Miniprotein binders against q9h3h3. Designs and how they scored, part 23

Target 1, 235 residues: q9h3h3
Amino acid sequence: EDGFTAEHLAAEAMAADMDPWLVFDARTTPATELDAWLAKYPPSQVTRYGDPGSPNSEPVGWIAVYGQGYSPNSGDVQGLQAAWEALQTSGRPITPGTLRQLAITHHVLSGKWLMHLAPGFKLDHAWAGIARAVVEGQLQVAKVSPRAKEGGRQVICVYTDDFTDRLGVLEADSAIRAAGIKCLLTYKPDVYTYLGIYRANRWHLCPTLYESRFQLGGSARGSRVLDRANNVELT

## First folded at step 3 (miniprotein)

Design D60
Fold by OpenDDE base, second read of step 4:
Structure D60 (fold): chain B 235 residues (1-235), chain A 81 residues (1-81)
Amino acid sequence: as target 1 above (235 residues)
Amino acid sequence: GSMKEVFIEIEVGTDEEEIERLLKEAIEFLKEGAKVIIRIHGDNPEELRELAKRIAERLREAGFEVVVEIRGDTVWIIVYP
């Protein structure tokens, strides 16, 4: 559990969203070019601010890979935010169910599996596996944070279209595991990010809906996915 | 039934009345069988540690198992029902 405050990570993520992205788009670029692109822009070497000697000379917010089936759908984020402000003013109880309903109403349904990795070979290898899974159509879209000056952990985000589709969330977990990733995964809806709901928020909402742990030992090699809201194992 | 987790944030400099309100609420959740996770943050490390210590002691006195983790400039208090 990385010592970065969820708020700091979110603020950094929001700031990074405004900077240029390094993107491999499988819709316009042949899959055969992926290996060369990964070699050119390894996440552990791409720097947030374009440090001397880095593959990038300019600031980079994110490194991303778009699959062939990727269609950006952000929904009505402005309407969502307005409804959220009205809800807070109303003094009505705010529950995970309330947030789910807001998300559905405004079509803000995207979510992401998150993994935090130290800069280095393991990160670059994990990213390469994810990028390949996206280009091969097992995943739709993923992004990784560039290396920070302080050498902190980098985050890989693997998106799903609908956080309310439990099967789709589990399928993405399976694809991530199939790509060789064994670290802890947490799943967060984007609605929580857009509304500024982080760890230890005043509403006592857990921003993580699911946790995935890979089991290396025992009769069943596999991912154990925990529903954090209900504390129920789904797998 | 799986154990509910409740997250509470407390910033150094929060008024004592609000801290007591949050602790009372935490204790209610704990009595219902929820796990409580408290994140304490602030700019002054000494004040942060003292606040964390006070909160941890209060929850132990209430009869709960308390684990304190120091994570950089923040303190996490994990409380088991």
Scores: ipSAE 0.000, ipTM 0.196, lowest interface PAE 13.1, mean pLDDT 85
Fold by ESMFold2-Fast, scan of step 3:
Structure D60 (fold): chain B 235 residues (1-235), chain A 81 residues (1-81)
Amino acid sequence: as target 1 above (235 residues)
Amino acid sequence: GSMKEVFIEIEVGTDEEEIERLLKEAIEFLKEGAKVIIRIHGDNPEELRELAKRIAERLREAGFEVVVEIRGDTVWIIVYP
């Protein structure tokens, strides 16, 4: 069932967050070291649980790049979770608007563009492009999953600091496209992740706010961005 | 945000009593609502990772959420209140 699958995905995500991350931090590391770091840790070769034949002998949860201006603020996640529990017991309708209000009240505003790619050169090339955009200041922060299963897709997550700032979300999409990325992108606010709301949920909430598809044959390199909640094209 | 950050530096080779003292200090900051970042330094990657793992486990056992980041020659242990 979808619910069972969502629970398994949530458990895997929690485990990845708890395992060590490989980090390139542009706030403390010169940008000139990025290319060597990318060559040392290509995501198609970094293994989730470690292997002597890979770049890592021990488990790695995520491979991440932090921009020079990156200032993490997760907000009040504990307050958000407590308010969510109270909302569930109150009998009040649970809607996207109610969830948005909880996120704003508790300053849990971050979100991310997601892209899923098969292990291989295309994934490594896409990640290198994203990582360079982060270090050069066009994006704030990004991470990519290691190789956990033979043939399974890996995910690149590109974060923005405020999912309610539509222009900021669209600017990140433009920067991703400028980096040469042509695959499907979906945008998800972290509030849904913190509350354990995935595609199959009892409230029928869509945790995906936007979809971006590469535009071919246009006068400018770009994408079509769809507001999934309202089914309206934004670009 | 309003969350205060506290940094604690540890070198590989620090004696066990000093590590325990620093961890107790970290836990007090966490109880006061501060985010604690422990930076571990060392020239041997395997010793560095072993020490980081022990420190992370101790703080998780104390009931805190811990993120471990490998940053070249250092490991950052980020602990949330």
Scores: ipSAE 0.211, ipTM 0.686, lowest interface PAE 4.4, mean pLDDT 86

Design D61
Fold by ESMFold2-Fast, scan of step 3:
Structure D61 (fold): chain B 235 residues (1-235), chain A 81 residues (1-81)
Amino acid sequence: as target 1 above (235 residues)
Amino acid sequence: GSMKEVTILIEVGTDEEEIERLLKEAIEFLKEGAKVYIFIKGDNPEELRELAKRIAERLREAGFEVIVRIRGDTVIIMVEP
């Protein structure tokens, strides 16, 4: 996202969502096939638009792993977007609370922990750990971006069903840490993504609800989780 | 003979009946062995995203391989017969 505008980020996200995905689906594929799949499609080598020498000759929008219990539910995104337009026209204050209420009303509840890593061994290792946690049932679903032609960091997204379920969000953080991840994590509800609200926006909304920092010297799964909206440490 | 290519232009805000008509035409061209390009233009990125996603999903559900590219305010959907 370095130097990108909200409009640029929205356009890139749209293209990625609609281009083909490389998916390991644990609902239909034996877990024993995961290691071979990870070796075939390391995210640092999979290119966004396909290149000679990469594992893919065709465009790839996302590389994803679906857990055995994964059940997609986007909620009523169209209703959410209509309500957002009405809210902007109404003169009511646009706050995190009003956006949260719109998300609840329209059942647009999913969210994700995000980590940004440079292409290379550390990215591929982190993705392999996350993918194994998904297939083993500690996480529900995850995806990682392919390597962009312009370079830059790639993103791993680890999803939870309900951003209002604080315990579920924290359990996902613990599972990410147990997988060996030590970098900064940020948690973003998908409602912000569907409405095109990124870090810099005209409403001054913070799309990041939580930050997780690795805590050295704590438990093996130790992390410090900050509720950014209320400026309160949760762990 | 030369493989036919067909281009369809859709603007965000186009009537739903017209979109369905154009998609049915696209599917008929694909069945006849033509390659189809659908250009979707819109000023609002999220509205553009939702429309393009619905169109790509409809074509994939019909059994076709679909590739999507962004060019500024335009989404290009490329469909192989």
Scores: ipSAE 0.000, ipTM 0.219, lowest interface PAE 13.5, mean pLDDT 82
Fold by OpenDDE base, second read of step 4:
Structure D61 (fold): chain B 235 residues (1-235), chain A 81 residues (1-81)
Amino acid sequence: as target 1 above (235 residues)
Amino acid sequence: GSMKEVTILIEVGTDEEEIERLLKEAIEFLKEGAKVYIFIKGDNPEELRELAKRIAERLREAGFEVIVRIRGDTVIIMVEP
């Protein structure tokens, strides 16, 4: 996956945050309505700009599902940014450890598993599995990008509350695998997004902390998770 | 040379003239090759969103790629030269 594609997808994903979201909120909507909502708004058919014949007539930035336990906590993003600027000005070395400490200090701890899928039945089925897992409380929150005009890959994001909680990150991977997802997953902390750290950044920081590969016949998790920073497999 | 990073803070309720001044300054920094972060804060989520949208549109019209992140009462706009 070309680094340029990841930056472009990140830019598109950020621009999409400003447009209206299609949200199923399990805190206010009965779980019994999920199937009808999924049928009404399949991600492969929901278009970014509300194309004629799409389920949406208006632009949609994201399709999202909120679980019962979902509580948005963004932390002190402004303080994080100020500290980041001060750090850059100081000329001190910037490492993954430095970013981790900044994130902890400012309580910007959210992260997400990312999967990229071509538009179609497989995407819609994957999303349905994830959405159900969120509504059932196995996952907290997820979102999927709408279909772009160019027919490029769509991204599903599955969030965790704390990227520093390795067990929580691994539990989310397990839940995603249990939902029937077999593709490559990458885990990215939101702090890296807030600080504009993408692939091939000037600090040579890898914005992906973990990779999950599906394994046939493997352990109870059904995947192998690689810690990219340490190049260690987390089984 | 290390790419300069510039942060601009805009609060909802700031007068339009000041917003325009800040945007012009941001564009100048971008033209000089700086990365610009614009933080927008506001108590009203709708007003916050509308202001962020306007700012993002102005920067796009100026020919820059804009990345927008919404987190609670804060919007972060990242612009690269």
Scores: ipSAE 0.013, ipTM 0.278, lowest interface PAE 8.7, mean pLDDT 84

Design D7
Fold by ESMFold2-Fast, scan of step 3:
Structure D7 (fold): chain B 235 residues (1-235), chain A 81 residues (1-81)
Amino acid sequence: as target 1 above (235 residues)
Amino acid sequence: GSMKEVRIEIEVGTDEEEIERLLKEAIEFLKEGAKVTIEIHGDNPRELLELALRIVKRLYEAGFRVIVEIRGDTVIIRVEP
């Protein structure tokens, strides 16, 4: 019965992806306009379905910032989904390794660091820091969810182009920490999102590959990163 | 206003063939510029959301944007032409 929550989250994610996005695209917009854009569209005030009293009167699925070097590559998502259906009916074990191979075969390699924050100043401040890092070139792409009608935490997603490139994933974590972010981060490959792997999935897979915890003190790195699939510390 | 609005109602437990027929009909209306709303009704939340997800995916694969609202025993899917 735990699939109920996963199906709920998949339906919500699909609706958000298909609704209009508010985008600051650094490939076509001068970086000097970012601060005004951030002030106009703070994520704690942008509403999911629009409200005349908020910054938006129409639905917004995501608020996003694209870096100057951003080049989207979603891979072969159609081929991935067909192969996933075949895998499910084959009786073959469904593990992080088999999903990784499916993603590689179909070039669905992007992934994201996730952080969940309550609506308010702390969320808006965190998003501003991430957005500036994207525009300045330390990160490639990020998005944040608008405020839900029923409330609850909002999510900031910071993308990397290849979840199999551990160095690239760790470099993104470092850039997020350098932007002043101190909350828990978890890393999810987009292949898991496309296949509907959320909490309480029927395959009992951990929905994230990496976990980053802020650690202040000593000569150690500012964060401790754990590979959840293999239970190995990377930092 | 010349925009036509079309409402389609689906009950949980409807045959797969009838659901596909209704979805093809909805897609034809969308191609003609109509605004389509699909309302799914059911007493079991799991079955209701599973059906809603399949319908959302089918519309997405056909190239349409949707807004999903959950209201008790009903899931409302609004599709833009």
Scores: ipSAE 0.000, ipTM 0.161, lowest interface PAE 17.3, mean pLDDT 79
Fold by OpenDDE base, second read of step 4:
Structure D7 (fold): chain B 235 residues (1-235), chain A 81 residues (1-81)
Amino acid sequence: as target 1 above (235 residues)
Amino acid sequence: GSMKEVRIEIEVGTDEEEIERLLKEAIEFLKEGAKVTIEIHGDNPRELLELALRIVKRLYEAGFRVIVEIRGDTVIIRVEP
């Protein structure tokens, strides 16, 4: 099997954001059409490049669902990036607090719960649950990656408006769990993505702020949410 | 002898000198007969994959075969001596 060159994988990831999205927008489309849309575009069958026999003939970067309350406000990403470059040049210590402050200053506050699932029924079912939660107003926006040629896991991203709002982050976790999702969830602020701060970066910043584990036990269908920065359980 | 397993974690944004150091270390372990797993972490898929490609190229140039697994924000490179 011709191992996909990392160049190919990098090109694919960049292309994904640039390629067309399959979007269900609850603001313009009746909720009654969601089931038909989900049936038409199951994430496990939607292919990244529009392979023969796939529901999509053209490349698809993401499959997304927009809720009624969805407002695309990314903040001042350019200002954020400029401030980040200046900060790096200054030689000042860079901490999670520094990034939080940069995010607040530039209004780049979005974050996302991430889950990785193998292609198949479980993925499609998880996506359907999330999509319904978005359309019902329990979540604001979510997206899922299409199936890659190489296979591998697909990622579902469930967004929150403010990564600094711990309650909002926890509420989204609860909504995801209520949708029947039991896998590991990690929460990442978008500011970390915009600034190119990845795991084991030179600043030793953890891009994952929270981890949610589903707890199989007792009467309470609950998740255990861990604050990764402080190593403290929040639930 | 039990094949030594070595895990190396690399993050996008790591200094090039450090990446090179880690790669040299990985290659040394491989030459000693160790199984090496390199985990690359990054939130930007492009940068993640660019770094993964760079590492894969270096490993191939050194004569090793690799299995690459993509796990969202993580690329796992398994190298067998």
Scores: ipSAE 0.023, ipTM 0.340, lowest interface PAE 5.7, mean pLDDT 84

Design D8
Fold by OpenDDE base, second read of step 4:
Structure D8 (fold): chain B 235 residues (1-235), chain A 81 residues (1-81)
Amino acid sequence: as target 1 above (235 residues)
Amino acid sequence: GSMKEVRIEIEVGTDEEEIERLLKEAIEFLKEGAKVTIEIHGDNPDELMRLAWRIARRLFEAGFRVIVEIRGDTVIIRVEP
């Protein structure tokens, strides 16, 4: 566990979103250039603040890869936030169902699979696999956090367009596993991020809807995906 | 054709029967393809937000797209078919 309060995580996420991104855009850049770009900007070496000797001289918030089919649609985030403030003031109970309804109403439907990895070869290799899957059209968009000065784990985020589409969420899990990633994955809707809902929030809401564990044994080489809200296995 | 726009104003303290009448009217306009804006006014923030959220939820549950904007002592609910 990263040990950060919900407020610290929110502040860091906002700061990272405001700093420049290193982006490979498959819509404008030939796929043949991906390997050179990955070699130039390995996530384990790219530093958050552009430390001396790093590939980047300036601060970097995220390293990202956009697929050919990627179309950014964030929905009505301002309307969502206003509705959320109103809900809190109303004193009504806040449930996962309430958040789902808010997300649908304001068309804030994006979500992401998250994986946390220590800096090093394994991280860079995992990122390369994800980046290739994005460029090949198996995934739409992904990003990875740069190396922090204090060290710690880096996060890879793999996005889906709609967290309410279970099939789309499961397909992304399958593509991540096909890329050779075997670590624990958690799925978090972006609506939870926009509303500042992290671990140990005051409403006791679980910010992750799904959990994927890779199965090492048995005939089915695949993930076991758990719906946390219903405590039901989907695979 | 120009989409019809309808504006409805509601004051905090309005009786429940009148609120229900206005909501039914709003839903009928929406079914006809109109955009509806509901402005809710009130000097008590708690009562204002409670009423606004109740109205927004009801329209959402009826299957419409709802956007809520908070502007001081006024809440604006924009509703589209």
Scores: ipSAE 0.000, ipTM 0.162, lowest interface PAE 17.7, mean pLDDT 85
Fold by ESMFold2-Fast, scan of step 3:
Structure D8 (fold): chain B 235 residues (1-235), chain A 81 residues (1-81)
Amino acid sequence: as target 1 above (235 residues)
Amino acid sequence: GSMKEVRIEIEVGTDEEEIERLLKEAIEFLKEGAKVTIEIHGDNPDELMRLAWRIARRLFEAGFRVIVEIRGDTVIIRVEP
């Protein structure tokens, strides 16, 4: 029984990013078409490598929804990657602060709330709620992974423009909860993704900055957001 | 110069030679840093999607980021360098 290395996970992520994406783009498509699009491409049925019996016969890397006001700014990813190689060669300590500074210097500021759900009704319902929130303008952009194998969890990613903007990150969490999402959410800056830093990395870095938990049936309303690095509640 | 955007329209049933010519032209623009949008039109959804994915895979294999949007009888392929 072999396990996957960080290099293998990075290769799989790159392959998904490079394969075609199924996109509903609210900048060019009327909102009235969303429900039909969601019915045609439920993420529990869209297959990663294609299947004549599914909605797609060819590979799909991601299923995405772009909001009407979405204006992508990926920053200088090439400069970030070059600086990362230089940092590794320099012998300088690799810390969360060092990576944050690289991200700021190269304007690679986007980040995402992640939720992992098993294939089925709950996943498709959660994705539909997120997609509607994006098209209605409460969120900027989101994507969901296709089904890669039976029983394996799929991921919904909800993006924000700037991981250093705490209020923006919290506003996105609030919009996700308002869309009916009750599962655990974790927030990861894209700088970690671009540099191939996942759980169990060689530098022992936690790529998760925030964690959001829904409190059902308590005195507190909505979610609790934790700053993972400082162990401080933000809401 | 300014950011360049290029739009290419293809009908299902266009011959393979013309599709290859348009794709080579698109790849040249992408190598120059332009964004390319390819709109494919067709009445048969299965034929439309097969053509769209063949085109998307060709551009993906050339090293570009490819985004595919389906709008009824039209597929929009957005390609970034």
Scores: ipSAE 0.000, ipTM 0.418, lowest interface PAE 10.4, mean pLDDT 82

Design D9
Fold by ESMFold2-Fast, scan of step 3:
Structure D9 (fold): chain B 235 residues (1-235), chain A 81 residues (1-81)
Amino acid sequence: as target 1 above (235 residues)
Amino acid sequence: GSMKEVRIEIEVGTDEEEIERLLKEAIEFLKEGAKVTIEIHGDNPKELLELAWRIALRLKEAGFKVTVYIRGDTVIIRVEP
């Protein structure tokens, strides 16, 4: 029931990663082409499987924008998986600290701010703002899910290089808010995704590291950021 | 469940031609109103999930309701017309 839901979400995410991506790559494409690309491929209209009338005729797993300085580094995921199996077999307590240490040891450091929005104008507007921030250098890389055949919310993922670099994570939050985003954001390190840490995980861990809420008249950034594990406000 | 139910088993490493044959058979049963359960077994988690997703995607694209359950070395795909 609860467990199978998390497993199902993991399988769907793997499939999206394996299917073709629609990419605007600022490393090889002039920034002047972004507005036309965004108009051609609004995420509320790009369908997962290339439905009739959509901008795509083929399946699309993700719509992504790579910044000019983007250099992907996923670390040693295989070594992480092997160490994770050994940790589970050892009977040692599984805590946020032990997962953080495994991630550091295997250089699996990337993470992402997540926002979930219903298909429509607000999603497309939010994605355009994020994409422009990436191309202009305020963010490094981002992706958004296409519209599922069944409907439902779509997710925008804004990546940072190192989830242990708290200042970098907070700077990304600030840039997202500066792009006009006001919805709830949650931050998840990729190590949690690789190890299957979702809402109802068997280790009873919080599946996200940080939460950001927009508040009018809040911080200079326009948001409150909470460390979920320690229940401490960072801004 | 008063409707006809059909179970299909697939091993990771099965020939692609055989996978296609089994999927066409499953689609025919679904068109006739049957419920289909596809059980996929594999030793390698990545290969298991990749095969399971290709099968689930094919059936979703054909317009059927698909539910996926992951059980270690086994993935169970339940399909309804």
Scores: ipSAE 0.000, ipTM 0.129, lowest interface PAE 16.9, mean pLDDT 80

Design E1
Fold by OpenDDE base, second read of step 4:
Structure E1 (fold): chain B 235 residues (1-235), chain A 87 residues (1-87)
Amino acid sequence: as target 1 above (235 residues)
Amino acid sequence: SPELELVEKYLKEIEKAIEEGNPEKVRELVEEFRKELEKLPLSELERRFILWIVLYAIKRLLKAETEEEVKEIIEETIKKIKEILEE
């Protein structure tokens, strides 16, 4: 019984993202080709459905860059989901700490910095900076959404391996800022996505763990990172 | 169209399940939607495309932070499916 795992819903959402991903894989492609690839597939011009005159003739789910050290590890998403169902049935209080413990137990530790940008030069420039940082090994993996027909904001996702590693999360923020990105960043663990924990959920869990605001002339990192769960500044 | 009505129905139910934090219900609703979509006189390509667009909409709904974003996602999704079915 091939149970639709959250990996199959994420892989059917990734297989719904079977709109071919435009991927630059630094493990197989020379870094010298990155500029040509970025010029060929600027996110502001890559259309979700392969509109006439776009660089893509076919639908595109995501544009992605994989770094040299990128190893996809989703952990035990099935075990995570089973444990989550059991927890819900138990009637025990569900807290951010509970979710953190579930994530650790099942090794579902990935998370991402998110930024939303309007289509155009600023988005393409931000993406180019992120893609370079990934290929240079400052970041492991990133993706950007293609342009929607209505021209809404596009999202760049920059992943970290472990949302419980505060230093790793902060290092990724620093690398994003070093790439010249000054917009608001929010950090979301993937475990919240796998467990269906979104805005206005019945447990009042905030899916955003961290918020990063760029500050001119601030600390060496150029941003203030807020721990939203504890309402504490980390930088 | 029956296809648009089906999509709108299931997207609203899925959004509700997302808001409730019930991933099992989201999975059930997706499977129900798939089964109902198979009953419609669609080509395999159209069926795959609609299913794909709905799954993508779900993925976006999962990431949406505001009611406005949800509304936008649903409206965009319906519009996109309509465009495909009219092509």
Scores: ipSAE 0.013, ipTM 0.267, lowest interface PAE 8.6, mean pLDDT 83
Fold by ESMFold2-Fast, scan of step 3:
Structure E1 (fold): chain B 235 residues (1-235), chain A 87 residues (1-87)
Amino acid sequence: as target 1 above (235 residues)
Amino acid sequence: SPELELVEKYLKEIEKAIEEGNPEKVRELVEEFRKELEKLPLSELERRFILWIVLYAIKRLLKAETEEEVKEIIEETIKKIKEILEE
């Protein structure tokens, strides 16, 4: 209703992936250099399309930190997209189970915990905590969006290798909480991102699989995790 | 329409760069296209819609294997942008 639809959000995500990324790669860069890098590129100040008054003069799609053990595997995204178009043409029901099966068939298994924060100190502090957890090996890889020209919240994405591995997804949540993060988290499989499943999608699917809420006085996990598809608490 | 002429010009130049196997030229043309869009009397939303549609078209062009498929992608993209601008 804002003039942005699921298709526009998908196109924006594709543009960000195609634009240059600012990357701290722990596979090739000493961990001792992280604090200086974080100070140079705070996400609240890095602009999406570049600005003389920001740390970047050129466009930046994402600011990312790769862990020492990070090994990218995007699967067969091309095959996934072709199968999706065929499914839509077939008239068969489009459900979470059908999307899960397409993802498994085409090895598009990665997913991410998402947190949305306003530009400012709290965003930069949260990103620094996540980045340190990645470099120290508690998380595998993460990225944060740069500041949009129109303002609004920025997103931190913390990735796991396999969204069908519930234990791995929950372990990532625990590591995020251990890093000091207290805001709401939602978990989204990358297959939903590639296929344009966002809020108000035409198939009326919930765009996320899990929701994590911080718990004061806490369990060892530090949070309550809900399976949104089945409306079942996992913790 | 200056907007449609700009889109058609850049899609054809980008397709030529793809056919030549020159990804550096594709990036250069995308950057130049972004700058040219800023010069047109378009709202921020119109500029974003046009840019996103063109970026999606480029992704399709990278996967295209026939001249007929290329022509279809360009024609569909121009038609979609025309609908947005006339709206």
Scores: ipSAE 0.000, ipTM 0.160, lowest interface PAE 12.9, mean pLDDT 80

